# VHH binders against Isthmin-1 (ism1), part 32

Target 1, 164 residues: Isthmin-1 (ism1), of Danio rerio (Zebrafish) (Brachydanio rerio) (q5ege1r286to449)
Amino acid sequence: LFGVDTDSCERWMNCKSEFLKKYMSKVATDLPSCPCFYPTEVAYSTADVHDANTKRNFRWKDASGPKEKLEIYKPTARYCIRSMLTLESTTLAAQHCCYDDSMKLITRGKGAGTPNLISTEFSADLHYKVDILPWIICKGDWSRYNHARPPNNGQKCAENPQDE
Short names: E, the ipSAE of ESMFold2; O, the ipSAE of OpenDDE; V2, 0.75 times the mean of E and O plus 0.25 times the DockQ between their complexes.

## First folded at step 17 (VHH; framework vhh_brivekimig_d4)

Design s05 (from k11 with D106E; at its last look DockQ between E and O 0.81; V2 from the best seeds 0.80)
Fold by OpenDDE, look of step 17:
Structure s05 (fold): chain B 164 residues (1-164), chain A 122 residues (1-122)
Amino acid sequence: as target 1 above (164 residues)
Amino acid sequence: EVQLVESGGGVVQPGGSLRLSCAASGFTFSSYAMSWVRQAPGKGPEWVSAISESGSYTYYADSVKGRFTISRDNSKNTLYLQMNSLRPEDTALYYCTKDISQFFYEEKFDYSSQGTLVTVSS
């Protein structure tokens, strides 16, 4: 994917794509903030949550299933959710939030969810290439990954974990 | 082997319309989101539009919103782009692709097809 002469992870982190810059700007305004607690209704169906920052309602779905491979990508997360695409979406992105055993938002660290630039609703293949593959390229270095893809805490939830 | 063949390009006046088609083969078309990318003279490639596997979700660049419509027929392995209210700045080679991941990196776009030329001029 990336050149062999340099650290591929570093290249990804330092990507200066003009498209990416613009896209990320849109993602920042397009996505809802993570709820501070896991909306338990997603375990049965979906959850509708009002986002105060965007003043819009968003639907969330559970993202804790086996195919998510949380044990690999979010090893300290018990639950994860993703926002669903809407007709008002200007990007193909989805907010991704992960929660601990107490259903509290993980705001940092290796278990923290990060925005997906491509929603799995749109394309699992592209989601993998754009959101997952960089994690793999960075060899699971969540610190470097999260630097490029900061976890969302738009609701100013309590830091979790405290010592990460 | 993945094959994508674009067609429908031509010369039109500003305000005109064209409908592009992309015939896909060599892969399971219905299993991939598809996109249109264009390359204007002297400019880098631009991600124009995308459509999910089932067609339930679409994406448009700001530059074409309200004017272009992407659609697909999975039974025919064909991707479409209806272009209305064409402008001179829409002049470009148009490509269809199942992979736009390069736009999220600093990679060069893989022009694996010949594209179809759209020229908008008075």
Scores: ipSAE 0.910, ipTM 0.954, lowest interface PAE 0.5, mean pLDDT 95
Fold by ESMFold2, look of step 17:
Structure s05 (fold): chain B 164 residues (1-164), chain A 122 residues (1-122)
Amino acid sequence: as target 1 above (164 residues)
Amino acid sequence: EVQLVESGGGVVQPGGSLRLSCAASGFTFSSYAMSWVRQAPGKGPEWVSAISESGSYTYYADSVKGRFTISRDNSKNTLYLQMNSLRPEDTALYYCTKDISQFFYEEKFDYSSQGTLVTVSS
């Protein structure tokens, strides 16, 4: 139960659902790593990007439009992308990657993208309930949210922002 | 008020087929992704399958992939589940739902309908 003897954000972060554990494991296998630089083709259509870890090509689409509300959810990001669902997908998840003004992947902090467990291509309503409501429950605390939904840097892109 | 009515269950031998239906009313059916959930006696609920608003995207649990096919007819406000190659472990009450998000937070599911019983027995 939320809000009984712990805050609702902490309860969400520590959920032990057996379904969720299995689903998250499949998400880790299913999703591509974020490209280190914003693929500029996405500004006009979609972009195919090879993912070295899975040895597959994935299509990406822009996720920077006004309905994304980046000024609220990813305030230091200038551009974002989402991976597209395919017939080979084993989950409904989408990788989500955000980039700074120099088009470099943001790998941590308040502007970093985090995986969506339910792609907006499948259902905007379920995406909201599964991926957005927890951010709201955590009162926009990106550090707690990112602990449960770590930003992807499987390509080992240069850390951004820098540690120093 | 929102209503979901499942039908098409019954008793069938292993290897047989059934087609379940879910009639929806009281909401804009075409605006919601829909799911099938099943619950076997003495077991927790299982998310079996889901289909997007337009029907362009589907999801299947590993236990049913290749055997079950979800579909919808938005003009008739009806969701379907074609079940082939049925096995004894498919025996369960089957429910449809417009909101599967509860599975991401809880082990229990709050059913809004009576479901339809599928029994696979030789």
Scores: ipSAE 0.694, ipTM 0.863, lowest interface PAE 1.1, mean pLDDT 88
ESMFold2 (binder alone), look of step 17: mean pLDDT 82; pTM 0.821

Design s06 (from k11 with K108Q; at its last look DockQ between E and O 0.77; V2 from the best seeds 0.77)
Fold by ESMFold2, look of step 17:
Structure s06 (fold): chain B 164 residues (1-164), chain A 122 residues (1-122)
Amino acid sequence: as target 1 above (164 residues)
Amino acid sequence: EVQLVESGGGVVQPGGSLRLSCAASGFTFSSYAMSWVRQAPGKGPEWVSAISESGSYTYYADSVKGRFTISRDNSKNTLYLQMNSLRPEDTALYYCTKDISQFFYDEQFDYSSQGTLVTVSS
């Protein structure tokens, strides 16, 4: 206890390289805002959704399947989606949005989606190392993880969960 | 054992072109996104370009976009970088890698090969 063992999670949270700062800034401008409701057509195919802030259309795909392990990584989420990479993308990132059992965007807490800095479409292995491993290093502490990777609510969807 | 061998470097004048190759062995090449990293003398490493497993998605640093083209041939386990309109600022050792995740942790790049030297000079 007298020796300071640097917390690996805190080290990750506070590691702000110039590359990462620039990349995160591009992610914030490149990615669409999360839709306020789960677009149900993604259960069967992809969905094309207009993003008012960027004035672009984005395709979304379901991210709710068993390989996502939502019971572990997003325990209050029932549905999730990811935005698809395009030739217009300036990063390798994907927006990631999660929804409760009423199909409403979770805007905070342990079920909220967070942007993937590396889309699974680009590389599942790099996605794991860049986006999943930090969550594991932080011992599943969603509060600390979300501080470093804030959930998106650029559409100003109703707070969910509500204050209680 | 994973092996990555870069080749195709050399001396070229500004505005010239070079094509780098990276021969891969010891792993399933088609299962990994691949990257080019360069290090200029006295500078830290720079992530230059990346390509997805199938080749469907690419990434380029702003400093090289429009001038460099990454490609791969999964049947030959080979990664390529076509470098056009070369500038003195492109002078560096160039390395290929299957793991670029260190740039997202602000850690030193772990060199696993000797690289190939590109010198752009009059």
Scores: ipSAE 0.641, ipTM 0.837, lowest interface PAE 1.2, mean pLDDT 87
Fold by OpenDDE, look of step 17:
Structure s06 (fold): chain B 164 residues (1-164), chain A 122 residues (1-122)
Amino acid sequence: as target 1 above (164 residues)
Amino acid sequence: EVQLVESGGGVVQPGGSLRLSCAASGFTFSSYAMSWVRQAPGKGPEWVSAISESGSYTYYADSVKGRFTISRDNSKNTLYLQMNSLRPEDTALYYCTKDISQFFYDEQFDYSSQGTLVTVSS
């Protein structure tokens, strides 16, 4: 994707795409905040959760399956969930939240979920190219990745982990 | 080889309508989300609209919401863009693509097809 003469990760982090800038602004208002605890009903189906910040109900689905490869991308996460697209969505983004063994939101670090700019419901291929590939380009440097894609903690959940 | 062939462009007056088509071949059409991108004279490319693999989800740029409708026929490997209430600012070359990832990077859009020209003028 990127030139061979520069750090591709750095180039991604410093992307000056006008579209991306506008899109990210919309994503910030379009997505629900992460629940502080894993909604256990997603293990069986989906969970409907009211988001106080947007004053809308969002549906969440489990994102902990093998295809998510949490052992690679979120090595300290036990559970992850992703918000579902709605007719009211103005972007193709999905909130992505990950939780530890105690089902508490991971708010920082390598296990923290980050917003997906392209929901897997829309396109697995584009999701990979837009959301996963940058992680790979950054060679799994979650710190740099999270700088460009900050984990959500809109509900002001307790910091987790405490020392990271 | 991936091939995308756009058609349906033309000259219309403001307020007019056009329907663009994109014939796809060389890949499993139904396995990819498809998009329309346009390039206006003197401007950068704009991601106009997108549709998921099954057609269940659509996306529209703010500039075309309420006026354009994207659809697809997977049995025909064809993507469509119904454009209503056309405006002079809609004048552009329109391209279909299965990859809009470049909009999320500092990359140039890959104009791998010829596009179809839409001209909206009085």
Scores: ipSAE 0.911, ipTM 0.956, lowest interface PAE 0.5, mean pLDDT 95
ESMFold2 (binder alone), look of step 17: mean pLDDT 81; pTM 0.815

Design s07 (from k11 with S56G; at its last fold request DockQ between E and O 0.79; V2 from the best seeds 0.83)
Fold by OpenDDE, fold request of step 18:
Structure s07 (fold): chain B 164 residues (1-164), chain A 122 residues (1-122)
Amino acid sequence: as target 1 above (164 residues)
Amino acid sequence: EVQLVESGGGVVQPGGSLRLSCAASGFTFSSYAMSWVRQAPGKGPEWVSAISESGGYTYYADSVKGRFTISRDNSKNTLYLQMNSLRPEDTALYYCTKDISQFFYDEKFDYSSQGTLVTVSS
């Protein structure tokens, strides 16, 4: 993907793609904020939640299943959820939020969810290439990954964890 | 071997319509989201539209919203792009692809197919 003589992670972090810049701007306005607590409805079905920032309703689904491999990508997360695409969506992005054992939003650190630029609803393959592969390229360095893909805390939830 | 063959391009006047097709082979077509990418003279590649594996979700660039419609027939391994209300700025080579990930990296788009030329002029 990237040259062997360069830090591929650094190259990804410093990507200067004009498309990506514009896309990320749209993602910022397109996606809902993470709920401060895990919406328990998603354990049985989906949860409809009004997002105050966008003034729109979003549907959330659980993203804690084995295929998500949380033990690898979000090792301190117990639960994760992902927003579903809507007819009003201008991107293919999905908000990704992760929660601890107490169902509290993880706002930072290696367990924090980060926006998915490609929703798994659209394409698992592209989601992998666009959202997961960079994590692998960065060799699991969540600090660098999160710098490029900041976790969402639009609802100004309490910082979690406190010591990280 | 993955093969994508675009067709349906041509010369049309502004306001006209064209329907592009992409015949896919060498891979399980129904297992991949598909996209249209275009390359206009003097410009970089543009991700025009995309459609999920089953066709349930679609994406359109702002420049083509309301005018273009992407669809697919998995039984025929074919991707389509209906282009209405064409404008001179739609003039480009149009490519079909199953991988648009390059747009999210500092990488050049891989033009692995010949594309089909759309020319909109009065």
Scores: ipSAE 0.918, ipTM 0.960, lowest interface PAE 0.4, mean pLDDT 95
Fold by ESMFold2, fold request of step 18:
Structure s07 (fold): chain B 164 residues (1-164), chain A 122 residues (1-122)
Amino acid sequence: as target 1 above (164 residues)
Amino acid sequence: EVQLVESGGGVVQPGGSLRLSCAASGFTFSSYAMSWVRQAPGKGPEWVSAISESGGYTYYADSVKGRFTISRDNSKNTLYLQMNSLRPEDTALYYCTKDISQFFYDEKFDYSSQGTLVTVSS
């Protein structure tokens, strides 16, 4: 029971699964880019936001509530959003975007959102096992986690923070 | 004590159809996303399809999309897979599972059931 497997993070980062490689590739093409500013409508409802790269509209919902535990998983983020699943999705993933106090997209560093490979809309249990447990396995090392799950900035929003 | 019992497999000609069932017990079926996994001779496991707790969201591997349909009946604790336009490449043992997360790690997939054999041969 006691003891930490110190090489488990490295195993996760270097996963050789052919399934995962293909799945991650589809995630990169399937998910919308993060809006550069927090769409304030999501604080009260969902928001429909046009994605310039794919030329499609996506719905977003708030992901800032206490169950998200942002103070632990995305320190420096004040607000986050997730894209909602559609019938056009080729994966079960959700884009995840986080914003600072000024409602600007955090594009890098410890507060940056990272794509969820399993949307909470599909399964909270699988989301935990696939997206949260690796953070815990890596002992909260955001730089290693973000290397495996790069924050999205497909809209080329201003770098934030500028001098991380 | 989780129990999953697959049925509905058999021998069928190419182009044929089969419907698989998975009877679940020993856990709250409606609280879990469910999946079908298959293992063909000489190959590793393949995640074929998945369905959310309520049935509102589904996933299909590219190899089966458009030919297979996953569904569930939470009142009967049963998962289904309708397989149409079957091909020899679909020959495999088919398993249902409540935990597909193992595919996202370098772990050997741990089946909790015996599976049902589907053979597509001409």
Scores: ipSAE 0.759, ipTM 0.890, lowest interface PAE 0.8, mean pLDDT 90
ESMFold2, look of step 17: ipSAE 0.737; ipTM 0.878
ESMFold2 (binder alone), look of step 17: mean pLDDT 81; pTM 0.817
OpenDDE, look of step 17: ipSAE 0.910; ipTM 0.955
ESMFold2, fold request of step 18: ipSAE 0.755, 0.744; ipTM 0.891, 0.887
ESMFold2 (binder alone), fold request of step 18: mean pLDDT 81, 82, 81; pTM 0.814, 0.822, 0.815
OpenDDE, fold request of step 18: ipSAE 0.917, 0.918; ipTM 0.959, 0.960

Design s08 (from k11 with S31N; at its last look DockQ between E and O 0.81; V2 from the best seeds 0.82)
Fold by OpenDDE, look of step 17:
Structure s08 (fold): chain B 164 residues (1-164), chain A 122 residues (1-122)
Amino acid sequence: as target 1 above (164 residues)
Amino acid sequence: EVQLVESGGGVVQPGGSLRLSCAASGFTFSNYAMSWVRQAPGKGPEWVSAISESGSYTYYADSVKGRFTISRDNSKNTLYLQMNSLRPEDTALYYCTKDISQFFYDEKFDYSSQGTLVTVSS
């Protein structure tokens, strides 16, 4: 995908795609903020949560299943959730939030969820190529990945973990 | 081998309509989200529209919202783009693709098909 003579992760981080720039701007306004606590109802179905920042209701679903491979991509997360696409969505993105054993939002570090530019509802294949593959290319360097894809803490939840 | 064959392009006046088709083969069409990408003269490629595997979700660039409609028939392995209220700025070579990931990277779009030319002029 990327050139063999350069650090592919660095190339990804420094992507100058005009589309990406505009898309990311839309994602910032299109996605809900992460709830500070894991909405437990998602364990049984979905959860409807009002997002104060966008003044819209969003539906969340659990993203903690085996196919998410949290042990690899979010090794310190116990639970993760993903926002569902809506008719009002202007992008194909989904918010991704992860939580510790106490169901508290992980706001930073290797266990923190980050926005998915392509929702799995739209395309698992494209989600992999756009959201997962960069993580792999960066060899699991969450610090570099999170620099390009900052975790969301729009609700100003307590920092978690404190020492990471 | 993956094959995508676009058709339906032509010359139309501003305000006119066209319907593009894309015949897909060489892969399981229903397992992939599909997109339309266009390249105007002297401009880079633009991601125009996309549709999920089942057709449940669609995406449109701001430039075509309200005017274009993407659809698919998985039984026919065919992707469609209904273009209404066409404008001169819609003039471009239109491609269908199952991979738009290049737009999220600093990579050139893979024009693996011939595309279909849409010309909007008075």
Scores: ipSAE 0.911, ipTM 0.955, lowest interface PAE 0.5, mean pLDDT 95
Fold by ESMFold2, look of step 17:
Order: structure tokens, then sequence, then C-alpha cells
Structure s08 (fold): chain B 164 residues (1-164), chain A 122 residues (1-122)
């Protein structure tokens, strides 16, 4: 029974797919940075927010409802948003941003949003298989998950939670 | 049992056109995003195109964007790929699938059907 003992989460984190490497590069270029504060308009509709880094406007929608199961997947987040797909998108990805009770962006830790490689607008099933299943495989170890899918803070929002 | 049957392949000259069809059964077709995957001789599989459940969103690989058009008819459980301006590099077995998540992992693509052969040559 000799062999390398392989952790399923570790295997996922170290994926060597050339397709995934190229796709992730496009995602980093295609997606907007997270707004530093929760845009309250999303609570009843969508919000247009200017993205300073790309100099484009993006539409965002709420991602805080019961189906999101924030108590499981983003346990310190009160609100989340996702960017909407556009005609200029080169991927099927969506930016994902989460916010605390004070509506400030969570930039790190277990409540921080992480990019969705497959937008729920495209396919809820594929989103689950590509973005959610790895969280489950990693048994909710947010530090390993976030290492593979870093939370966005391209706007250089104040660190939240604060450093110790 | 999920069944996907591709058709419409053949031999065509460069610059020609073909329309592929994929007949689906054994699952609720309208609940799934659908994709075309191709495998050229001696190459690994390539995700060519995808379409959302309702058809509202599409995806195309850079190699085919502007030349290929994916569509679906949910009332007939059928997926289509219109292929225009065909090139020798498009020569491959073409497969349809309801699950492209394997491309996001270090896994071999699991072909669920025989595919349809497209040959582009003079």
Amino acid sequence: as target 1 above (164 residues)
Amino acid sequence: EVQLVESGGGVVQPGGSLRLSCAASGFTFSNYAMSWVRQAPGKGPEWVSAISESGSYTYYADSVKGRFTISRDNSKNTLYLQMNSLRPEDTALYYCTKDISQFFYDEKFDYSSQGTLVTVSS
C-alpha cells in the first residue's frame, strides 16, 4: 500500500489544468473590483457602480438571500453582491463581494467574498460544481479556499477585519 | 439514463459551413446549460461553446468566436452548433454535454456519447 497520501482539498488547490490557468487569468482582467461599501440599491433592484480600475460601469445584484446560505458559506457576512454578466465579458465569471453589519467590505477571513468562476446567471448547477463543491471538499477551510480564490480588494478598501 | 446523440458532421472544404445537432433525453433539458466540446486528432478535449438554460447567455472559445453560433430548442430537447468559415484546425470529433465542470479540475473528460466527426480539408 505504498504511495503518496493526497488530501482532496490540496489536490483541488494545486490543479494543473492549462484551461483553468488561462481562464483564471481572463477572470482577473474581466471582473470589476468590489465596492468598498454595500450599494443599498441592490436590496430592491440592481445597482450600477463605476469601477475605477477598468474605467467601466458594472451592474450588481444582491446575493444575500436565504438561497445563499451565508451562515454556512460566509459566516461573518451580513450582505453580499455579485456582478452581472455583460456583453463585454470574456468569461462566465462573476465578482462576489461580502459586507459586515456596518456595510463595509470584508477584505479577508471567513466572511470575505471570492470570485465565482461560473456566474449563477449562467448556470446554478455549474456554479455549484465549480465554486461551491471545492468549499465542501475543503470542509469549509476558508484559508485554503481563499488561497486558491483570493478575495478581491482591488479598490484598496480599508482592511476588514483589522490586523492584529 | 442520460442520452446525447450528435449528428450533422461530414467532410467540407475550408470556408464551408456545417450545422451540428444534439438530441437529448433522460433528463430535463431546459434545466441545464449545454456545451459543445471537440477533440482534434492527437489532442485533448477543448470546450468550444456553451449556452445557458434559457439561451440568454452564450460562451465561445477564442478559436471559434465570430464563426460559430450555439443555439437550443428546449421544446425539442435539441442543441445546435452553426459552424461557418470552417478551417482545417476545426477538424475534430464534436460532442455535446450538460456538464463542463471537469475542465475546471485535473480530470479526464468523460465522454457520454460517440460524437459527430467534422473534417475540413481540400
Scores: ipSAE 0.737, ipTM 0.872, lowest interface PAE 0.8, mean pLDDT 89
ESMFold2 (binder alone), look of step 17: mean pLDDT 81; pTM 0.817

